VH-VL binders against Exosome complex component Csl4 (csl4). Designs and how they scored, part 22

Target 1, 189 residues: Exosome complex component Csl4 (csl4), of Saccharolobus solfataricus (q980j9)
Amino acid sequence: MRTQGELTLPGEELAVIEEFMTGDGTYEQNGIVRAAVVGKIFYDMLNRKSNVLGFKKIIFQHLKKAKYVIGIVNSIKEDSALVSIVGIEERGLASPISAYLHISQISNKKINNVTDAIKIGDVIKAKLLSYTFPLALTIKMKDLGVIYARCSRCGYLLIKQDENNLKCQRCGNIEQRKIGSYMVKKGGN
Below, E stands for the ipSAE of ESMFold2; O stands for the ipSAE of OpenDDE; V2 stands for 0.75 times the mean of E and O plus 0.25 times the DockQ between their complexes.

## First folded at step 11 (VH-VL; framework fv_benmelstobart)

Design k3 (from j5 with light chain N31T N53Y; at its last look DockQ between E and O 0.76; V2 from the best seeds 0.68)
Fold by ESMFold2, look of step 11:
Structure k3 (fold): chain C 189 residues (1-189), chain A 118 residues (1-118), chain B 107 residues (1-107)
Amino acid sequence: as target 1 above (189 residues)
Amino acid sequence: QITLKESGPTLVKPTQTLTLTCTVSGFSLSTSAVHWIRQPPGKALEWLGVIYWNSDKDYNAAFMSRLTITKDNSKNQVVLTMNNMDPVDTATYYCAHDFDWEYYFDYWGQGTLVTVSS
Amino acid sequence: DIQMTQSPSSLSASVGDRVTITCKASESISTYVAWYQQKPGKAPKLLIYDASYLQTGVPDRFSGSGYGTDFTFTISSLQPEDIATYFCQQYDDLPLTFGQGTKLEIK
């Protein structure tokens, strides 16, 4: 079994059926209980069930009204990224909400890999495509995309150089991103 | 330290408008939400509505036609206005603090009893 | 609207007894339940949030549990100062709704 409260993606193994049965947000495949949705793991020890917790329905209403969300790229898979929504517009969330960003929703230009445009740890400004589980994001619009990033070589703040390039002030590394309304520009805004 | 205090009339006649003020201290209305909740004598609490940090509002549909919540961040005041009062609206009215879309309440005002009677 | 049905409505117990109060939600609300203590003429006092987390400064004889629709509040060893009305509140969806309350007396 995994850690109580750990984030999970659809299809990830949570338990063996002999120890925990399926519960909310989970399904069984060949004796393995797997996550059906993105969310936090909750093992119900009393009823011996594996669950993936939903967010409060009240938060869903705030998401439906939102013009944008702020997320942090948590992990990257072949054709998608797991993003932790940490804010709805200017309001931070005490409990992050998990969503995913499919490669087709990153840019209007074709990209070959998710990592051509975003990286783990990036802060992104995004818009919700869906208001049901699983929550889906897009960053295709001009102002959406990476708004804050750190250098993959040395961890120092990246500064926007131009439409597609970020530069590390410490080591000189140049990195490309799908850049949105980036927080720090050339000249040290 | 966070405090809230309700003030306003304790007696209102049927059909009149109730206006209650919640004065807050120890937090900013620009970063927190304030809810109004009432308790009829001997009965369960009833949630009336909330005003958020950005002045957005949500109201209980049962009261929405009669209810307005407003605030003044610089005065640390949240105001409840409830029209067309009826004897069934007799209750203790509370304001309560909500830090970050939590919707449960550690900090309440002491409450003010409003009696609606002729 | 989500209805919270609380039982029992009243309860008498002796000092030292284990006391159990339940709330049942009309639909699944995950862990989004709080429990309050209210003494006559006073505002409610938060004891438990998110079904099972003890609020800071609350004695550890108080506890809560549950997930989904069935929630339990427990006082492990009743004390004289625990005379009050206790009630649950759901905060999964608006409007926020409260249980009818359990009046606890010392016999």
Scores: ipSAE 0.582, ipTM 0.829, lowest interface PAE 1.3, mean pLDDT 89
Fold by OpenDDE, look of step 11:
Structure k3 (fold): chain C 189 residues (1-189), chain A 118 residues (1-118), chain B 107 residues (1-107)
Amino acid sequence: as target 1 above (189 residues)
Amino acid sequence: QITLKESGPTLVKPTQTLTLTCTVSGFSLSTSAVHWIRQPPGKALEWLGVIYWNSDKDYNAAFMSRLTITKDNSKNQVVLTMNNMDPVDTATYYCAHDFDWEYYFDYWGQGTLVTVSS
Amino acid sequence: DIQMTQSPSSLSASVGDRVTITCKASESISTYVAWYQQKPGKAPKLLIYDASYLQTGVPDRFSGSGYGTDFTFTISSLQPEDIATYFCQQYDDLPLTFGQGTKLEIK
C-alpha cells in the first residue's frame, strides 16, 4: 500500500484487491488496483476503496479560462513527468492540482529524454493541452517551459545562459532545459 | 489578523435595493476572494456569490438577476447589491474569506441582520 | 445544484457522550466537505475541511470522515461549550451549498 495523499500517475499500483477495492480513478488488473488518472491517492478506510482524487469542479472551470499555469515537476518517468500545478496564472493555489507532461509536449525539437528538458523540482510555466482526464500539460510554446531551476550539482539557483542552457553561478555547471520565460537571466534577476 | 465586517442598512422595504459593504483587514482584496453568504433566521446558510482577486465574479444562479458584487481594493471593501428585496430575503448577511480558491471559509464577518419589511 | 442532506436536524446528548452527525451529498463530491460550528448570534466557525482535516486551533475531539456522498462529523467527548448548530458544506461545485444544520443541545 502506498501513502495516503501521495501523488500517482496512471498505471501505478495503489493496492491489492484484498486490501482495497477499486474506487474513483482506479481500475483492477490481475488483482492489483491501479491508478487510472493522475492525482492524490485516497484510501477510503470505511468502504475499503482506493481512490485517486481529482480537483474541484470549480477549479476546473477556472482552469478552462486560464492562459497558463505554474507547476512544479514532482516526478519523472521515461516518457512523462508528474507536475503539481501550484498556480493559475499569477495566483497560487493552496492545494496543488496534479497533471502530467508527456515527452511529446515538451518541445518542437526532438527530445530523447524528459530529463534533458526538465528536472524534478523545476518550476514550469505551462498550458493545458486538453480539459480531459488525466490533465495534460504542454510547454511547447516558446514562452513556456522552465522558469526556475536549481543546479543539479550544488543546488544553487541557475541563471539563463542562452536559449536552451542554464548556468550555475556558484559552480559553473551548465544544464540544458526547455526554458520558458525564465525569471533569473544572465546578469541577475 | 484577518477580519471582515459587514455594514449597511438593517431595514429595507420590499422592492427596494439592499447595499451592504464588507470591510476587510489582514489581507488584500487583490490577492484573495470574498464571498457573500446569508442565513435566514433559524435556517441554513445560503451562498450568494464571490468576487475574486482579479475582480471576476461568480453568482448563485438563484440570485444572478438581482445580485451584484463589486470591490474597491484601495478601500479594502467589497459591496453587495441586491435589488427587489422581499420579506423572504430577511436574513443575516455574512461576508467571508476564501483561502486561495479553497471555497471553504476560514474567516467570517460577524454578520448583519437585514430585515425586509413594510 | 448539489444538495447536502444533513441529519439529524437536532440532537441532545450528555457531557462526555460521543456525538455523530451525518451529511449526504446528492452526488459524489470527493472529499470537498467542510464542517462548521455556529453558536447563537455568531458566525460559523470552520472546524473541519477536506472532510477530515482539523482546522488549526480546533480541539481534537472534533473529527470528520467520509468520501463521495457520505460524510460524518464526530465529537468524541461532548463538552458544555460545544452547544451549537453544526453545518456541513460542499465546495466541489458552484453554487456552494450547505446542509440544513444540526442543533446540538446538552442534557
Scores: ipSAE 0.717, ipTM 0.874, lowest interface PAE 0.6, mean pLDDT 92
ESMFold2 (binder alone), look of step 11: mean pLDDT 93; pTM 0.947

Design k4 (from j5 with heavy chain A33V; at its last fold request DockQ between E and O 0.88; V2 from the best seeds 0.73)
Fold by ESMFold2, look of step 11:
Structure k4 (fold): chain C 189 residues (1-189), chain A 118 residues (1-118), chain B 107 residues (1-107)
Amino acid sequence: as target 1 above (189 residues)
Amino acid sequence: QITLKESGPTLVKPTQTLTLTCTVSGFSLSTSVVHWIRQPPGKALEWLGVIYWNSDKDYNAAFMSRLTITKDNSKNQVVLTMNNMDPVDTATYYCAHDFDWEYYFDYWGQGTLVTVSS
Amino acid sequence: DIQMTQSPSSLSASVGDRVTITCKASESISNYVAWYQQKPGKAPKLLIYDASNLQTGVPDRFSGSGYGTDFTFTISSLQPEDIATYFCQQYDDLPLTFGQGTKLEIK
């Protein structure tokens, strides 16, 4: 058992099934109850269930009105990425919200792999396509996409070189992304 | 360190407009969320509305037609305006600090009793 | 609107007693419940948030529990300074709503 109220990521172990059953936002795999979504852990001691809390109904209305959301790429699969929404427009969320980004929603240009355009740990500016779970994102629009990234070789900040390329100022590594309104640019006064 | 204080008239006649000012200290209105809540004597608290960091607002539908919440970030002031006051609106009015956009209140003003009578 | 039904409406207990107050929500609100203490003539004071988390500076004799619709607030050993009205608040949806309160007296 983990700490009540602790943040968990999808796939993390919460309990063994003999101790706590599945509840909201969880699933069972091989006798282990795991988080299905990002969120805060809540163990219901009365009913002996493990839950990962959903977001407040109030937040749903803010998502519906939002011009954009800010997310962090959690994991990447062949045709999609799991994203933690960490902000709605200019405001950070105390509890992140799980969403996904399908490869067809990354760029108007043809791409072969999700990793050609985004990488784990990237901060992205995105727009919601759906308001039912699972929440779907798009970054196809010009100002949407990666807005902050770190070098995969040395961890230093990447800066924007051109429309599709970021460069590490420490080690010189060049990485491709679907770049949105990037926060750190080459040059500038 | 965080403080809120309500100020304004304590006696209002029926049909008049109430204006209350919440003066804040120890936090910035440009990054914070402030609510107005009232408590009729001996009764439960009633949420009136909220103003967000960006000046967006939400109002309780029961009061929406006669409520306005505004703010001035540079003056550290949040202003409640309620039209067409009625004796049932007699209550202690509070402004409250929203903890990190979570919709519960870690700091409250001391409250101001507003009596509506002819 | 989500209604919060609180019971009992009043309660007398002795110093050292265990006190339990309940709130029931009219629909599931996950764990989005806060508990407040309000002394006469004063503003409410936050005690518990997210159903079970103790606010900083609040004595550990105060606790909360619950998920879904049924929530409890407990004082493990009543102290003289705990005389007050206690009430819950839901914050899952707007409008934010409060329980009617439980007036706690020492007998």
Scores: ipSAE 0.661, ipTM 0.862, lowest interface PAE 0.9, mean pLDDT 90
Fold by OpenDDE, fold request of step 12:
Structure k4 (fold): chain C 189 residues (1-189), chain A 118 residues (1-118), chain B 107 residues (1-107)
Amino acid sequence: as target 1 above (189 residues)
Amino acid sequence: QITLKESGPTLVKPTQTLTLTCTVSGFSLSTSVVHWIRQPPGKALEWLGVIYWNSDKDYNAAFMSRLTITKDNSKNQVVLTMNNMDPVDTATYYCAHDFDWEYYFDYWGQGTLVTVSS
Amino acid sequence: DIQMTQSPSSLSASVGDRVTITCKASESISNYVAWYQQKPGKAPKLLIYDASNLQTGVPDRFSGSGYGTDFTFTISSLQPEDIATYFCQQYDDLPLTFGQGTKLEIK
């Protein structure tokens, strides 16, 4: 088993079925209990169940009123990205909330590939497109998009070069992003 | 070093308005969340409302029509105003610090007993 | 509103005894439960959060368990200083709600 309170992503192993049964936000596959959603792990020792904690109903109420959210890109598919919402406006969340970003909601301009605009690990500023599950995000507005990104070559924080390009001050690599209110200052690390 | 202290009148007449002030220390109201909770003598705790870092509020619907919570960050004060007080509102009133926007309370004021009586 | 039904309302036990208090939620609230200790004339003190996490500085004779709707608070070995009223609280949804309390006395 893993550590109580540890963050888990969908598909990750939580326990073997002989030790803990499936609980909320989990599924069983080949004798292994896996996370079905993003959240914190909670092992119910009394009922011997593995659970992945969802967000509080209270937090959902705040999401409906939020002007923007902060998310981390966890994975990218053909036409969408999985994003973990880790903050509502200026405040962080105790537990991340899973959402998705469709390629059509990245830019007003045509985007051929999701990876041309965002990459795994990027921090993005986004707005909720809907309040039904699964939560959908949009970064089409000019101030929305990537606000923190690291160089794909060396891992150093990138600096904004122009409207659509970020540059690595360490290795000189230039990468394209749908850039929002980029937060990394020149000389930053 | 986190402390909260309630202050205000301890006796209020029916139909009058209660005003309590919570003075905080050890943290900033611009980055923290403060709740108001009351407890009638010998009874359970009752959540009244909350004020957030950005001055947003949530209230218990049971008191929505007559409860107001405000704050002054520069004075480190949160103010509770409750209109049309009734003897049933007699209780010890607490302000409490929210741990980390978690909605449970790691620090409490000592509480102030407010008696509503003619 | 989410109701927290706490039991028993009162109990007496001897020093060294194992004490158990239960709180039942009217609907599933995951692990969003806290437990407080309140001594006479004092404000409540946080003992347990997230159903099973011991608050810093709290003796390890206190513990919590449960998930969903049924939650348990336990004192493994009752001490004289544990005389107090104990409350559970849910924080899954607004309004925040508390149990009725359990008054604990020493025989």
Scores: ipSAE 0.741, ipTM 0.884, lowest interface PAE 0.6, mean pLDDT 94
ESMFold2 (binder alone), look of step 11: mean pLDDT 94; pTM 0.955
OpenDDE, look of step 11: ipSAE 0.634; ipTM 0.863
ESMFold2, fold request of step 12: ipSAE 0.557, 0.604, 0.416; ipTM 0.824, 0.831, 0.776
ESMFold2 (binder alone), fold request of step 12: mean pLDDT 94, 94, 94; pTM 0.955, 0.955, 0.953
OpenDDE, fold request of step 12: ipSAE 0.721, 0.723; ipTM 0.878, 0.880

Design k5 (from j5 with heavy chain A33L; at its last look DockQ between E and O 0.58; V2 from the best seeds 0.60)
Fold by OpenDDE, look of step 11:
Structure k5 (fold): chain C 189 residues (1-189), chain A 118 residues (1-118), chain B 107 residues (1-107)
Amino acid sequence: as target 1 above (189 residues)
Amino acid sequence: QITLKESGPTLVKPTQTLTLTCTVSGFSLSTSLVHWIRQPPGKALEWLGVIYWNSDKDYNAAFMSRLTITKDNSKNQVVLTMNNMDPVDTATYYCAHDFDWEYYFDYWGQGTLVTVSS
Amino acid sequence: DIQMTQSPSSLSASVGDRVTITCKASESISNYVAWYQQKPGKAPKLLIYDASNLQTGVPDRFSGSGYGTDFTFTISSLQPEDIATYFCQQYDDLPLTFGQGTKLEIK
């Protein structure tokens, strides 16, 4: 059993059927309940079901009108990233909304690895590709991408050095990212 | 410390317009949601509407034709106006704080009883 | 609109008793349910959110459970200060709607 409220990706194990049965957004395989969609885990203790939560219908209405969202990269898989949407345009959300970013939606140029463009903990500006659960994101547009990132070596905030590279002002480390328009530039932002 | 306080007339005649003001403290209206909820004496709570940080509104359809919510960020005030009041509209009116798009209410005003009577 | 059918409308219990209130939604609302306590002449107080999360500062004798359409609110050991009316609320869709309330008294 995993932690209540924990983010999950499709295919991940949530429980064994002896503990919890399948619920919303889940399926059973060989006695194991697995997530069928991206979202937060919710164990229904009353009915003994594992669920993966989507988002409120109310929020759906706002998402449809949103020009962009702000998300935090939560985890990275082979061809996609799990992103927690923490803001709709200029306003933050108390409860993050789970979304995913496929490698094909990162850049117009070929990207070999998701980690070449984004890393766990990065804050990204993105747009929604779909409004169905699970939510799909894109950062292909020029102004979309990483807007805040920390140095993988020393943890210090990275600053935009050029079109695709960030530099650590503390240790001098240079890292590649798909950089969004709000990325901190040299001299401040 | 987040606080909300409703103010306005406590007696309204039928067909008249109710105007209530919610004065907030401890948070900015430019970054928060404020809801209006009412409760007839001894009855359930009824959601009226919400005003968003960007001045957008959502109303309960049951009141859409006669309800308006506005705000003044500089004054930390949200104003509710309801036209054509009827005795059935007699209730305690609350303004409430929304915890950033959650649509449940962590902070409430004390409420103000509005009686509609001739 | 989503209807929240709350039961019972009233109940009386003794100090130390386990108290259970139920709320049924007219359609599935996942876990988007809150529970409030309202004492006479006071505004409602948030106790539970997201069906089972205890609001900060609320005693742990209060709890909530459920998912989809059926939700329960429980007081494990009723205390004298718990005399109040309790309400459930859904926040999955607009308009936001509340249960009819449960008036809790102590014998």
Scores: ipSAE 0.699, ipTM 0.885, lowest interface PAE 0.6, mean pLDDT 93
Fold by ESMFold2, look of step 11:
Structure k5 (fold): chain C 189 residues (1-189), chain A 118 residues (1-118), chain B 107 residues (1-107)
Amino acid sequence: as target 1 above (189 residues)
Amino acid sequence: QITLKESGPTLVKPTQTLTLTCTVSGFSLSTSLVHWIRQPPGKALEWLGVIYWNSDKDYNAAFMSRLTITKDNSKNQVVLTMNNMDPVDTATYYCAHDFDWEYYFDYWGQGTLVTVSS
Amino acid sequence: DIQMTQSPSSLSASVGDRVTITCKASESISNYVAWYQQKPGKAPKLLIYDASNLQTGVPDRFSGSGYGTDFTFTISSLQPEDIATYFCQQYDDLPLTFGQGTKLEIK
């Protein structure tokens, strides 16, 4: 078993089933109890259950009222991206909330790969499609999408060129993203 | 150092309106939350409501019809207004700081006892 | 609204005793419980948050545990300065709600 209160990511092993059963925010796979969501690990010693603590119900109320959330792309899989929600509208979160972005929710235009539209480390503005785990996101709407990104060649800030293209300030590289309301304002102030 | 201090009348007649001011220092109202909580003598604490950094509010439904919380960021003041006071509203009233959606409180004002009596 | 029911309402114990106070929530609140100490005429003092985390500057004779609906607060060795009323608070959902308190006295 892991340390009580430790932060875990989806898919990480928490226990073997013989030691702890599944509880909140967990699932069993081939005798192993794994995290289903991002959160703090909590082992219920009385009932021998592994839990992952999500977020307070109070935060759920804010999510339900939110016009958008801010996320950072953590990883990209074949048909989806794992995203850490780091803000609800203008307010940051100390503990990120796990969500996913399915390829079908990225653009109204056909795309073949998630990496054609977003990349790891991108900051995105998104809307929630669900309010129970797993939290699903969409960036299909025009104002949703990548709002801050760094150049994949040199790591410097990308600036918006047009509706689909970003340009690196340092090396001139041009990259495509599904661009939302990109953060540059009055020359980046 | 974070401090909060409640001020206002200590005696209010039934049906009148209570106005209390929480004066804060050591943090900005534009980045933090302030809650109001009261404690009737010898009884449990009761949460009244919260005003958020963006001036949104949540009120306890039990008080919502007669409760208003406002703030002035430039004056470092949060104001509680409660209409139609009743003797059961006699309590010590506290304001408390909430830095980042914690909803538990390490920093409280000293409290002010408000008595509602004819 | 989530109700927090404390037990016992009052408690007498001797210096050096282990003291245990419990709170029961009317529905699961995960670990979102804080414990406070309140002395007469003073604002509450936070002791424990997230059911088991000790607030900075609080002596380690204080501890908390629990998950779901049942929560326990413990003083491992009662000291004279620990005479106070103790109460829990849930912060899983609004409205925030508090236990009715446990008045702790020395025999």
Scores: ipSAE 0.507, ipTM 0.801, lowest interface PAE 1.7, mean pLDDT 88
ESMFold2 (binder alone), look of step 11: mean pLDDT 93; pTM 0.947

Design k6 (from j5 with heavy chain D98E; at its last look DockQ between E and O 0.47; V2 from the best seeds 0.00; counts 0 for: pae E 2.9 > 2)
Fold by OpenDDE, look of step 11:
Structure k6 (fold): chain C 189 residues (1-189), chain A 118 residues (1-118), chain B 107 residues (1-107)
Amino acid sequence: as target 1 above (189 residues)
Amino acid sequence: QITLKESGPTLVKPTQTLTLTCTVSGFSLSTSAVHWIRQPPGKALEWLGVIYWNSDKDYNAAFMSRLTITKDNSKNQVVLTMNNMDPVDTATYYCAHEFDWEYYFDYWGQGTLVTVSS
Amino acid sequence: DIQMTQSPSSLSASVGDRVTITCKASESISNYVAWYQQKPGKAPKLLIYDASNLQTGVPDRFSGSGYGTDFTFTISSLQPEDIATYFCQQYDDLPLTFGQGTKLEIK
């Protein structure tokens, strides 16, 4: 069994059917309950069901009106990334909303792999492509993409060097990102 | 420390307009939503509406025609206006702080009893 | 609108007893349920959110469970200070709606 509230991607194991049955957003395969959608794991202890939570209907209305969202990259797979939306426009969310970013929605330029554009822990500015669960994001627009990132070598906050590269002022490491309106500029924080 | 406090008349005549003010402290109205909830004596809570950080509003459809919520960020005040009051509108009126985007309420005002009577 | 049907409307129990209150939603609302305690002449106090999460500072004798349409609020060992009316609330959709309340008294 996984941790209550943990983010999950489709296909991931949530439990065995002997512990928890299938619930919302889940399916059973060979005795294993797996996530059918991106979301937050919720184990119903009363009914012994594994669920994957979406978002409130209320939030749907706000998301539809949102110009952009702020998310944190939680995990990366071969062709997609799991993103936790932590803000709608300039306002933070108390509870993150799970979304995914497909490699096709990262850049208009050819991207070989997701990690060439974003990394785990990156903060991104994105737009919603869909408002149905699971939420799909895009960062293809020029102003969308990574807005905060830390050095993969030393963990220091990176600064924007040019349109595609961030630089660590501590160790000098240069990293490529799909950069949006990056908040840390040269000479900044 | 987050605090909310309702103020206004406690007696309103039928057909008159109720105006209540919620004064907040410990948070900014430019970043948080404030809700209005009322409770008739001995009865359940009833959600009236909300004003968001960006001044957008949502109302309970049951009251939309006669309810208005406004705010002044600089004064840390949210104002509820409800016209055409009726004795059935007699209730304790609360303003409450929303835990951001969760729509449950972690902080409440003490409430103010408003009696509608001739 | 989503209706929250709460039961029972009133309950009397002894100190130390296990108390259970139920709330049924008219439609599935996932885990978007909060429970409040309201003492006489006071504003409601948040006890439980997201159906089962205990609000900070709240004694662990309070708990919540459920998902979808059926939710349960429990006091494992009733204390004298727990005399109050308890309410459930859904926050899945607008308008926000509350249960009718359960008035809890001690024998």
Scores: ipSAE 0.588, ipTM 0.844, lowest interface PAE 0.7, mean pLDDT 92
Fold by ESMFold2, look of step 11:
Structure k6 (fold): chain C 189 residues (1-189), chain A 118 residues (1-118), chain B 107 residues (1-107)
Amino acid sequence: as target 1 above (189 residues)
Amino acid sequence: QITLKESGPTLVKPTQTLTLTCTVSGFSLSTSAVHWIRQPPGKALEWLGVIYWNSDKDYNAAFMSRLTITKDNSKNQVVLTMNNMDPVDTATYYCAHEFDWEYYFDYWGQGTLVTVSS
Amino acid sequence: DIQMTQSPSSLSASVGDRVTITCKASESISNYVAWYQQKPGKAPKLLIYDASNLQTGVPDRFSGSGYGTDFTFTISSLQPEDIATYFCQQYDDLPLTFGQGTKLEIK
């Protein structure tokens, strides 16, 4: 089984049926209980069921109206990243909404790896491509992408150097990102 | 502190247009949605519609042909206009603050009773 | 539209009693139910959201439960100040809809 309250995408393994039965937001395939929706994992220990506490359908009304969302990169897989949406435009969202970013939606330029353009912990400005599960994001547009990041070597704030490079002013490390409307640039705040 | 207050006429004749103003304080209309809800005497609350931070709207289909919601962010005002009033539209009208992108309401105005009669 | 059927329509109980009010949705709405208290001549006050979460500042004698179509609101030990009408509201889909209300009186 996985960690209680962990974010999950459709198709991800949650348990084997001998441990937990299917519950809300899950299905069984070949003895494996898998997530049917994006959401937070909830293992019901009393009834021994795996549940995924799903996305509220009514929130599509707000998401459809938004020009962009603000997300935090939570995890990175082979060809995608799991992103926690933490804001809709200029307003925060207390209950994060899970979405994902496919490698094909990161840049109009060729990239070989997701980590060439974004990293775990990055704050991104993105646009939604879908309003059905799974929620999909894009950061292809010029102003979309990483807007705030910390140095992978020392944790200090990274400053925008140019179109593709961020620099740590504390240790000198230079890191590449798909940079959007970055919050901090050289000589500014 | 978040407050909302409804103002406007309390008596309206059948077929006339009702205009109510919701004046808000303690939050910004540029970031938060405001809803209109009414309560006929002794009956259930009825959701009328919402105006969002970006001035988009959603209306209850039962009222949408005669309902308009507008706002002025700089004046902190949300305006309800309802055409062709009928005695069945007699109700207390509330404006309400939408909590955190959720469609339930943590703050309500005091309400204003609108009576529609000849 | 999702209909919320609330029962009972009125209820009379003694101070200290456990009071239970129910709402039934016409279709599954997961846990997207709020409960409100409305005192005479006043606007509704939010008590419970997401079926079971207490709003800040609400006494712990109030509680809620349910998932899917059947929802319960409970006052564990009725107090004199709890005289009010109580409403449920669904927010699974637009239009937002409310229960008919339960008028609670003290014997």
Scores: ipSAE 0.397, ipTM 0.737, lowest interface PAE 2.9, mean pLDDT 88
ESMFold2 (binder alone), look of step 11: mean pLDDT 93; pTM 0.950

